# Designs tried in a protein design chat: VHH binders against Protein EXORDIUM-like 6 (EXL6). Part 21

Target 1, 305 residues: Protein EXORDIUM-like 6 (EXL6), of Arabidopsis thaliana (Mouse-ear cress) (q9m8t8)
Amino acid sequence: REPPSQIPNGTLDLSLLWYGQFTPTQKERVHDFIESLNFDAKEGLDPKVSAWWKVVESYQERFEVKDIYRQKKSNRTVAPRIKVKVVRSYVDEKMKYGKELTMGNGEKLVETAIGNMSKVVPVVLLSAQVRAHGVGFCDGTCQHNALAKIKGQKEPRRYIMVSNPEVECPGECAWPFHTADKGPRGMTYQPASGEVGADALVIQLATGLADLATNPDLTKSLFKSETTPYNDDVKKNHESSSMYIVDPATKCTRVFGSGAFPGFTGRIRVDPITGGAFNSHGINHLKFLIPSIWDPKTKSCWTPM
Below, E stands for the ipSAE of ESMFold2; O stands for the ipSAE of OpenDDE; V2 stands for 0.75 times the mean of E and O plus 0.25 times the DockQ between their complexes.

## First folded at step 9 (VHH)

Design y4 (from x0 with S30E; framework vhh_8pnl_2; at its last look DockQ between E and O 0.70; V2 from the best seeds 0.66)
Fold by ESMFold2, look of step 9:
Structure y4 (fold): chain B 305 residues (1-305), chain A 122 residues (1-122)
Amino acid sequence: as target 1 above (305 residues)
Amino acid sequence: QGQLVESGGGLVQPGGSLRLSCADAGFTFERYVMAWYRQAPGKERELVAWITTGGETNYADFVKGRFTISRDNAKSTLYLQMNSLKPEDTAMYYCAAGYEVYLYSPDRFDYWGQGTRVTVSA
């Protein structure tokens, strides 16, 4: 009955559904970002996308996962890893439900992304010409992390929906790659990929993944299984939570580097060859601009630089 | 660049078995949806099965549980185990690959092999 020296690693399997027309760069950029979350090579350039993801992974120390495994609370304990993988990528270029999505049709896209797979996180990506009603895109929201009722399932399923904002609201949801719609005019930058929509989708997806993966309900499902040495129920552990932080990446909206304030991203870099702005490194020497995440250890937004 | 090479075809008697392989020298095999197609003489090319990066499979109705598609990402190889072969399975078998499953265009694949012949005697 001995607790392990580290909590076992979790796995986050994504099923993507690309609704509408996307460029190859937009698709490649999203896939490369996701792969970069797992890229831990010590020889790679800092700051890394994976270092950013480790802040997300550190939330496992604060939620019931440590209590489930009866892990001793020690500053020598390393947070378990969450490996992120795209297990399926669907495309609907014909836009089965048209360019104007009702909330109900949006949930049908989520059902399609789930398909026959019982354990995936569906991610619906909407092209620039698609309007999703009732979600709040371009009206206070730039990504949507929500629950959908799935026919024939006992519990609702969590999903991420993102939208390419480069046509409808680039000043709200693609900043700093476009002048902001509100507030100080501030500095703008070029996207590292060369496409505003591609890098905006990465910012939105990064935000949604961080908010989703730090949610206690998902945390429980990633690490609690029939084979764990300690099969504690919710009744045993519902009193042991220390702190829940709602949507920690959304909490740090528009913060990309240290010293950020309205109209200023904080410290970021510009690639002297491409002119693209970035704050992190991924696979294949790629550079990404990714959002900050609230860090409960420092009680501030963790920034890549 | 990625290059798909099929192997394992041949002549078999009805009821026999064959295992087809498709090797990919590409850099991103783990991101591909992989598929098998076949084309009998005088007929159009038709889907046999596909398999996603995560292992989800789909089979044409005529397979009826006789064929199994699988993949080994570490070896960058796609397989088709063909059992209970019938004369109507005689065809050229092609390997195909692409990054996505197009929901309403199931024959859209970016890369194709040259094929391997399967002949089931009469």
Scores: ipSAE 0.477, ipTM 0.747, lowest interface PAE 1.4, mean pLDDT 82
Fold by OpenDDE, look of step 9:
Structure y4 (fold): chain B 305 residues (1-305), chain A 122 residues (1-122)
Amino acid sequence: as target 1 above (305 residues)
Amino acid sequence: QGQLVESGGGLVQPGGSLRLSCADAGFTFERYVMAWYRQAPGKERELVAWITTGGETNYADFVKGRFTISRDNAKSTLYLQMNSLKPEDTAMYYCAAGYEVYLYSPDRFDYWGQGTRVTVSA
């Protein structure tokens, strides 16, 4: 059996590729969010983005605990930490492969994001100029946790790709900062950053990162390892009633606070100055709206609030 | 916002060596991709080298292994070790910082230093 930690050295080294034109706010917001994942200073305001990430980390703990209990009683009370860092950030503003992405071109972007680095998680972010229906976006998909065939490599590489939530199914991907495409239309919130594209992008990235951390290779879920053996077929069935959750963040799509229901985010906060919606704090007291995470113990979507 | 301050420039003989430093004051240094640029008299500014947050290094073609870019996050300092210097290397050398590297616009960085002059002459 592979060691419980499928994340090398407890770190996620992200290689970002910004494909297209992004605003400074979008780029900064993403970086700030990523740094916030491991920001757990006492001076920080609650609830913290890092607390949210700790829930993600707890999946590893659960996996380890169960694995260890099979052998020895573990007194581990602290979940192993997953450090997330950006190891490279590149921008293709010219959009080398055009504005309409095919699956093949998508893979090329992943290759570009990987570069010569073997242990990175490529994260491809698509700008508002890009349409990626050909890669399978929309229709309930705002981010991809997938495998790409990389030239020269025998094994496919895990990657995250995020489409632009302002242009690719914004009613789904930019909610609640955009009117929902389907279902009850509730209140539309303002983004804390002032840019829908920035905060919505963070939501999708957060979702992708959480899902990746809980299922690093798309074949083995940390949660799966905790539960009874289930088929290794990783199907993106996020709406399954099964206790088997491969993508715990995706499962909890559109839940941002307690008491959420269709058309309602749940209890979240609004900044009195900016009018921006948030449910967590990151570095420098920045306010973020981040997705919820499925809690298999409570069988509910955990929210910071 | 922080300030980038270059140092280490000076007069050196052909074949000599210099080590340039760029100190970051007020920045979260570790967050930035760092780069060295140079501008010779009457010429356009050109990229010398850059180093990512993860330590990946890239060099211009004219470097040919003579220069080494490195960073010390603890000291918030960027370095350029220049060996086997040539008269053609005479230029003002600039430190640059940014969140990203633009693949097709390598001259696009967010922050710039004032530069340090390197003169290679017999």
Scores: ipSAE 0.820, ipTM 0.920, lowest interface PAE 0.4, mean pLDDT 87
ESMFold2 (binder alone), look of step 9: mean pLDDT 80; pTM 0.813

Design y5 (from x3 with A35T; framework vhh_8pnl_2; at its last look DockQ between E and O 0.64; V2 from the best seeds 0.00; counts 0 for: pae E 2.8 > 2)
Fold by OpenDDE, look of step 9:
Order: C-alpha cells, then structure tokens, then sequence
Structure y5 (fold): chain B 305 residues (1-305), chain A 122 residues (1-122)
C-alpha cells in the first residue's frame, strides 16, 4: 500500500470561508494566528506559536518522509517544514444557506470555500448567528476534520469546519474563557484579544489545523511507530491504538499547560495589563492560547509551557 | 496597518494605456485582498478588479479583458494595467485592501488609498 499522503511541497494553502458575521477582532486574530505558525524570528518572544507548529511538523518524522523533503542537520533528521498560508478568504455575511445548517448545506459551504482551487484546504468558519447541530456540532465537537463530496470531483475533499465557540457548546468549545458545562468548574480566564469568540475560535482552528497536518488525507496517519509497521487497519482503530495518533490536538483537549487536570488548564500565563491568558507568542508579540499536542514518545500532551 | 498610495494616473488618449500602482507602506501586504475601484464624476464608486492573496482575480463586466490586476508581494505593490482605454474610463481610481472578499458586498474593504486620477480624452 502506498504510504500516507504528505502535504504537498510542504505547503498548506488555506481557503477560508467566513460564514456569517464576524468581528474584526475575530478575523484579525485568525489571520494573525495563521501567520504566527511560521513566524520564527529571533526577536520573537518565547514560547512561540511556531514552536508549537514545529511539534506538529515533527509528526512527519515518524513516517518515512520522502528524501526530497528531509533535511539532515547535525546528524539528525529534521522533519520538513509545513508552510501555512491563506490563499483565499471569503465572507458570506448574508448566509446564503441560512442560519441553520444541514449536512447538505455544510457541504455546499465547503464547496464554496474550495471554489475552483484544486490544492487548497477549505476552512469554513461559522459565525455566532449560525447553528450547526445538523452538521454534528456540539456533542463534544467544536471543529470538524472531515471529508466532503464535492460536485465534479471524484474524491471527497478534506475540510475543516469550525463552529462558533460562543454559541455552540461554549462550555466546551470556548473553555477556558467560558465556564465549563461539565466537570469541575475551575477558573475562567480572559482572552488575550479581549474577545472570547476570537481566542476560542483560534483554539479550535489550531486544533483542526494540527489534526489535519498530522493526518492530511484523514485515511492514513503520518505517525509510524518504530516497532510497528504501518497498518492500514489503523483507519478503523485510531482511538484504540496508542501507537497511531491521528488527532493529536483533539486528544489533548482542555490541556493548555503543564500540570493540567480536569477544571485546570495547566500552567499558563496571564498578561498583567490585559488580564488575558496565553501560552505562546506569535507575530508582533501577540499572545495566543493554543491547544496542546499529543506526543507519542512521552505519551503526554505537549504544551508550550 | 498599511497606508495605501496610488500612482500612475494621468491624461491619455483613447486607445491608450496606463499602469496604475498602489503601494502599501505596511508590512502585511501579503495578507491583503487588494482591489481597484473607480469613481467617475457624478457617479458612484464602482469595483474594477480584485486580487486575492492566492492570486485569484475578478473583474467588473466593463473591463472586458482590457485591464489586468496583479500584485507584487515583495514590493508590497498592487498594479492595474489598463489597455484600450476609453473616455468612459475617466475616473478617480482607488486602491483598497482587506483581509477578506465579501461575496455579496464587494465594496467592503478595510483600507483605502487617496486615489489617482485617470483622464481619457482626445
């Protein structure tokens, strides 16, 4: 069987569709976050969003990466970089398909996000005006990494869809900026941006992007154990195998720092001026709270802090 | 946040050509969807063309292949090559930028330049 698909050319081209009305802060934070993924300047403050993304990139090392993408530095195999960029960002403020999304309408949104672009990852962001229970939100789902059937295409297309965390299960999707719906109620933090909907949206987007990057085709994981050969059966048992993690960010839901436990984010920082919670820095020293990523080696959720 | 500055306008004869430029003094040009608008005397501002960060272009119906929008991210500059100019193309041409294209409200952009005047006259 062919090895799992890798991200072509080390680039993840995102086509964003903003479905509904979003605040300028929401849009800016998302764009800033995406740009921060590859921002690794020396002048940047630690910990960096880009360091977080490097952990995501490291998943490629766990599978035989084509030599063309492998860089050897100091006798160490370095995982190829994954450049992330927004190639298109469209807004449907009128919500063409209504405020209540069905599965069918969801697919149409994905189609809209794809347009005529063949090599993009469509990312559909849903506004607070939109209810997406018909697409599978909430019930523990804040973002979807799924496949959509697109008219005219033979193969389903991978997409990310993010529901509005302020409206769709905010206790789950906007935590820790919102009181948890379930479990121990810990401290609620303030978002660094000042908007719960913006920072929570970034968390969910980050989760989706991390999961996508570690499993680009959704059918095969990039993770390969040193001791276990790649098994196609992983498609069905991803949740049961400690050896194959396809959703490393989702696995680490609600972990934002070291020492996390139910109701506690872990050790994160709070901006003394804004009171905003963060665990990483992006472009222009912007502060972000980003999700943790499962590390199969340590069998723990890796956090920037 | 960048300041947009248009240039390249002037007087041209019918059938002539002009190349407009829009320079962004900001550092985030590459993140912008860039667009050209024009406003003729006594008329409303109208969309001419836009180009996404990925290079997708859209043109108004009146362009009919005469104009080409392009961008140079390295120079943080937007261009509008205008060929086969007509008297009806006489207008103030504005550069605008935004992070997104509004599908049903294409006139919504975050940043605007001061404009450059194009006059097409015999």
Amino acid sequence: as target 1 above (305 residues)
Amino acid sequence: QGQLVESGGGLVQPGGSLRLSCADAGSIFSRYVMTWYRQAPGKERELVAWITTGGETNYADFVKGRFTISRDNAKSTLYLQMNSLKPEDTAMYYCAAGYEVYLYSPDRFDYWGQGTRVTVSA
Scores: ipSAE 0.757, ipTM 0.886, lowest interface PAE 0.4, mean pLDDT 86
Fold by ESMFold2, look of step 9:
Structure y5 (fold): chain B 305 residues (1-305), chain A 122 residues (1-122)
Amino acid sequence: as target 1 above (305 residues)
Amino acid sequence: QGQLVESGGGLVQPGGSLRLSCADAGSIFSRYVMTWYRQAPGKERELVAWITTGGETNYADFVKGRFTISRDNAKSTLYLQMNSLKPEDTAMYYCAAGYEVYLYSPDRFDYWGQGTRVTVSA
């Protein structure tokens, strides 16, 4: 019913649900990371979290946005700018649906994060006390970007789910801040925030946001023209794009810098004062370790450093 | 630290109007979810309305259509426009602010104001 935002006014409005007990550092770290995505207010050190986000935005111009607007004559599509902000942050410290997450409980958490808001991306954050294997965490997956059926809605809603992995699968989903359980053990690092769970949540959320923002279905819905008819054959051939890639941040799992290989993050920095590992700078001089993004042109991971 | 100060309360006739204000002396107003609560004598504190950082609003059933919550981020001020006031609206009105809304702990906010009294004569 409501129309999508026009370029350049694209906005990803996040509705967070914190399920379980979280430390103040874990909450602040996630909020600070999200704010850092669109932060250019101070001349600060490179590489910036906002520069990483601009790379994510640029992939829409290269692959999906061009296809959406191909019917225009000589006017080339300008890459959208995507402002990411938290419009609601709910906390359920009591864990209304229990500590054992099932597909059914997971859908109820997504419904809670959505509420009555038609334009939000729900983000469910699970505390370390929550067992999330029942929805697919820790079996090769450290964040969940999926569709949920919502009561009273005919169309499914896309959501992001992340989990503090400190208890359930730290060796799989908290690397490089914890010894790896699978593959080469490699070197570990200290989290820049001082808390493994806080920085692991940032990696997972960054991965989910990048994969969501490059998703053709979301991009197409946000920026397509209501006055331009779509060719049915073009819609059927969106899978034929040789330059499109699904989930480009997930494709670069465990790659954080140039020269990465199994057991090695690639080139990243360590703060000589705190010992914290990072590859980007955000608001308030904060340092973050964020994932790389698959670049289909080079067939390699674009790295912050 | 944020410090919330309510104003605009007073005595009003039934059917009258008042506009409450809540000013933030801190620097983090744009991050807050802002909420109005009220407490009548001898009753528990109850939610009146809230407004997200994105401007979405929610109202308790007993005030729908009569009250309007709004915020001015440039002035770091929250408002509650109260119209068609009834004697049962007599209460202390509090603003509250926080980064998060605690779903099953309604008194959990980072900051609370001192309250402003609204009296609607019988």
Scores: ipSAE 0.280, ipTM 0.664, lowest interface PAE 2.8, mean pLDDT 78
ESMFold2 (binder alone), look of step 9: mean pLDDT 80; pTM 0.816

Design y6 (from x3 with Y99W; framework vhh_8pnl_2; at its last look DockQ between E and O 0.74; V2 from the best seeds 0.69)
Fold by ESMFold2, look of step 9:
Structure y6 (fold): chain B 305 residues (1-305), chain A 122 residues (1-122)
Amino acid sequence: as target 1 above (305 residues)
Amino acid sequence: QGQLVESGGGLVQPGGSLRLSCADAGSIFSRYVMAWYRQAPGKERELVAWITTGGETNYADFVKGRFTISRDNAKSTLYLQMNSLKPEDTAMYYCAAGWEVYLYSPDRFDYWGQGTRVTVSA
């Protein structure tokens, strides 16, 4: 059959593991945020979570997809779409591997999230009862987008790990919903969901997901197929481009709107009824506060507002 | 709000087959882990099988190989194909739904149907 003339859409299948105890709001906010990535209604209030996700998808424009996928010549660059869905959600309230995380038991959590599914991205969500300093949380990072060695597999598996930061490091990883540990204290805000731990988890998951989905290795996996030939020689040349920045959402930590500076989120909105802070709209008219994404062309954070 | 409605129960001979269905009129069927449970008179309710949104399945040891769980998200319908039925399979069968599967602890499903009776004659 003739190869398609368009870049195929990718699918990012997530397998969640909720490790420890979480509230219903925490679980629902994460699920609602993920669904909001795919929800591109023409009507409704801007900015949209899906518009933010389109910025993540647009990282492919820096490679001019026709050069990567042997497409015919085009005068216009078109970014492929990435559908994100939860294909499984496990809960371990017993914390089988304990409350003190090490690299070893951290890899066991990733293995659990993978299960027997070979084509998922495992997402481990750590409850507030888990002490995660042993894997680097609360020391300049609030989520992991990393590789884990999985027993019985030669290739390491990419994963996201996030933590509810309410106990260990709320001033580092739950800002602006909690006073900052370092730097200017600034204004704090109320979470749109009413729960600090729920909206902080969304910020950390959004950061990890954006960093994951812009990684060239995952991009290759999402879009490479036998019906859309992949040009390895052209891809190698594009990967050396100075315009690509690793982990572009992590690079914009603490930036949520235009005009941000230390101690100030930038321009965001506050719901006049609930008092909740947000910069985007999702499904069911839900409101979310989500991070910015570094744009190497402008050398600044692209902000939802 | 979702409403789970089971159907397809009845009286069968040993070795026979039944196909149970569970329909959800709600709007979020595709988010749920779906499960079948059963309860025989004088016994505790027990898991028969569950299926995740992505199609991963799990079966209780006593029914593995004889029953097949499946789902059709477009029709918002869960199925249980029951083959090689035994008198011990006589029970009320319940459809259940929830967001997650609990590891190392009892499952907690948020929504339950009223059940459909399966009787396998001795």
Scores: ipSAE 0.538, ipTM 0.752, lowest interface PAE 1.2, mean pLDDT 81
Fold by OpenDDE, look of step 9:
Structure y6 (fold): chain B 305 residues (1-305), chain A 122 residues (1-122)
Amino acid sequence: as target 1 above (305 residues)
Amino acid sequence: QGQLVESGGGLVQPGGSLRLSCADAGSIFSRYVMAWYRQAPGKERELVAWITTGGETNYADFVKGRFTISRDNAKSTLYLQMNSLKPEDTAMYYCAAGWEVYLYSPDRFDYWGQGTRVTVSA
């Protein structure tokens, strides 16, 4: 089997489409978060968003190590870095396709996000004015990592679509900044940015990016490749949905710190000045609350804290 | 917040060339979508060209291949190479920066320069 498709050149070029009206804070937080993924300056405060991203990058290492192990038993290779950058950011404030999205319209948005760029990852962000039940939100889905058929292209294109967490299932998608719709009602936190819609959007985007980076090809999970070389028998047993962690960030939904349990985020920090909850630092010492990532080695959700 | 400063304007004969520069004193130039606008006397401000963070460019119809927008992230500078200038190109040229391109509101940018005057006259 051909090794899973690696992110070309170690770069993830994002083309953002903001569909609807967004606040400056929402846009700023998203951009700042994305920049924070590769911000690893010594002057930065710990824990870092970039450390979180390194865990994502480590999935590649695991694949490479195993692949290398097949060839050479002893050589630990450093996981390649994944540089993430926004190559385009477009806003459709008029909402060309209306406020109620159909699957067809969703695909059109993806197409718009792609434009003439062949090597970008389209990220479609939906505003609070948009209802996207027709695209599959909510029902436990806050972000989509999916494939879209694009006119003129032979192969479907992977995209990330994020619904508005304040409007689309806020108890799920904006937790812990919103009261949970289901399960134990724990403490509700304040967002570090001061806007639930901004920080919740970042959580969902982070989730989507992590899942995408760990599974660039929906058909070829890096995780799946990790299990393949050692136990052919695991192939049979891993058909059980429980072992295939295709979406390591999604798997760790609602876990933000150590000791998390239903209704409790885990150990996270609260800014004493703003009252905002966070578990990581990005550029300019910005505080973010980012999702956890499944660690296949420890079989647990890794958190910055 | 970036302070945009345009330069390079001046008097040029028809058919001549000018290169406009826009320097951003800010540290986040590379994150901006950049654009050139112009405003002729008695006319509304109009888009000339924009360039995304990834280098994608778009030009107004009147440019017709005469102008080239480019950016140097290392220098935090935006450029507009203008060739085959016409009297109709006489205007104040403004540099603009923003986080995004508004598809249906191209005049929406977050930051604007003070402008540089371009006069094309025989």
Scores: ipSAE 0.817, ipTM 0.915, lowest interface PAE 0.4, mean pLDDT 87
ESMFold2 (binder alone), look of step 9: mean pLDDT 80; pTM 0.811

## First folded at step 10 (VHH; framework vhh_8pnl_2)

Design k1 (from y3 with Y99W; at its last look DockQ between E and O 0.42; V2 from the best seeds 0.61)
Fold by ESMFold2, look of step 10:
Structure k1 (fold): chain B 305 residues (1-305), chain A 122 residues (1-122)
Amino acid sequence: as target 1 above (305 residues)
Amino acid sequence: QGQLVESGGGLVQPGGSLRLSCADAGSIFSRYVMAWYRQAPGKERELVAWITTGGETNYADFVKGRFTISRDNAKSTLYLQMNSLKPEDTAMYYCAAGWEIYLYSPDRFDYWGQGTRVTVSA
């Protein structure tokens, strides 16, 4: 009989780099969303952003992911509790590498966001002035959860990159706040913040964070707590047949509520006072539209509402 | 302006030490990046060091190894311990606070103190 498992706790420390010009609403919206992940007030309205984050935290156990994807054995017996925290926020309003990014310059932005910190998730946010096609945006991709080779480091670093799509590719990456450029166009909605770019950035960031956090092997080096639930035995194994693990939030792209299908977000709410669309509640009575999470057991999206 | 108040400046001999303090009368201290800047007569204002809410620090090349920035969030006070002072450290020292670190626009902090004078004599 093995000893009781350590209660899993940890932090996911974000280092932000705002590349280009952003409105106060865009910056505030992103920060308010991040704070809402850890907001556990009992009295607020449901569904909560924090409840959605608990689904992300518990993804491996909740949806039987190990059995379905034939994952290597894990000693984890309880879901981690992950505090998401902005530990640094850099701004490059002068756009050191210009408006037209390449993959190489994109990796330099990730390097800048890392700075002198070895245990952060770099998050690069590209403003609407940036043409991010050269780093893979707008060609079927609206956010990155990827690896970058960092100068002076032997191992690549995990990063999130998001891009305000309201100028370059709003029909690709700002739906449902803009008419889709392909497929059924259906109903569109107003952004709850009043800015298409602000709420699109939140959807992209939420997607990237959920995809990152649902794979505990990818997040082991980022936890700061000694209560990290993962062990090195799983890390050392590199043999055996495997099953592809799909990125759960990206898999549910354009699904925001129950009953979604192409051209329809699913059942979501519209604030009768502001007209803004939402499916969750955060801090300060704010309302957010956040992505759904793929449930591989049912082969469907778990939706906030 | 009026929220951040520097103190601890003065006249010191080369090789001496000073500790600067910056007190926050408002509630902004614990939420912001804090920084020290200096401006010598006839020169442009330059960054000395910054410290994040989480305690991560950065120092200008000219002060590495001689100065230490720190913060006490409970007392809402920022410190700069300056050791091995040189005549070229003579300047007005300012504390600053803001949400973000502007990488290529170093004077883009939201709040500034009035400054405290440091003079290092021969």
Scores: ipSAE 0.537, ipTM 0.761, lowest interface PAE 1.0, mean pLDDT 81
Fold by OpenDDE, look of step 10:
Structure k1 (fold): chain B 305 residues (1-305), chain A 122 residues (1-122)
Amino acid sequence: as target 1 above (305 residues)
Amino acid sequence: QGQLVESGGGLVQPGGSLRLSCADAGSIFSRYVMAWYRQAPGKERELVAWITTGGETNYADFVKGRFTISRDNAKSTLYLQMNSLKPEDTAMYYCAAGWEIYLYSPDRFDYWGQGTRVTVSA
């Protein structure tokens, strides 16, 4: 089986579409985060975003995804690296398709993000001005890993779409920077960037990227028999509509550190200067709060901390 | 904040060639979309070409294959190879850098150089 086209030769090329108006901080945080995936921070700045991404990369060797990534060699001691690159970043501030997105318009955004590139993963980021209930956001969905039919292409294209966590179900999508809508409210944290919309966006993007990289074949569930104590009741639109979400990052939603339980992030750090919550370090000593990833071996959510 | 410094401008005869360079003193050159703009005397600034982080290029209609935009991320340098120069190409050429390409505001970039003057004259 040929590897998925979106990760040829170990490279994940992202085509970003910023739909609406975004702050410079939002854009910078996203770009910084993406760059941090393949950046080894200086010694002493553990845990690292790159270490988190290495866990994602390890799925290539550990699980059923071996075949998907042409990683059939059993003798590899280290999983191949997945380089993540932003190949282009487009902004539509005019919001050509309006502020209220329909499924059809959502697909058009994906098409816009793809353009004429055949090997990119389109990432559509929706601004606070956009309402995306029409494309299935909220109600437990903060980011989409899905397939879009693109005109002129034979095969559907994988895409990531992220709604704005500040306006689209912030109690779900911006937690822990926003009070939870459901369950124990616990405490809220401040974002390390100073902007909830920036750091929450990164969380959702990270979730999407991890899920994409670990499960490039969206039609297949990686861990059908796996359950988590955190998010077992969420159904995802797979070939079998009755299946629970099994994507590694999505399974571990709302887990950011060790000892997590409903309403509690787990052990995370707070920057004494900024007051921002984080669990990892990226480029230029930037601090990020990133999601956890399901470990099928330990049957637990792996976190940097 | 990116510091863009253009070089390579000068006087050239019609049909001649110039290679413009734009050096970024910053450390994040590879993250920028880069562009060349020009402004002729008495005219508005216009896009010449842009290049994405992935190397995708776009050219203004007047370029007609005469110019080539390229980038060297290792050197943090943007280039514009200009061939078959015409008097109409006389302008101040500006380097621009940005995080994104604005689809409906193509002239919107985050950083601009001071420009390098290109004069094409017999």
Scores: ipSAE 0.816, ipTM 0.913, lowest interface PAE 0.4, mean pLDDT 87
ESMFold2 (binder alone), look of step 10: mean pLDDT 81; pTM 0.820

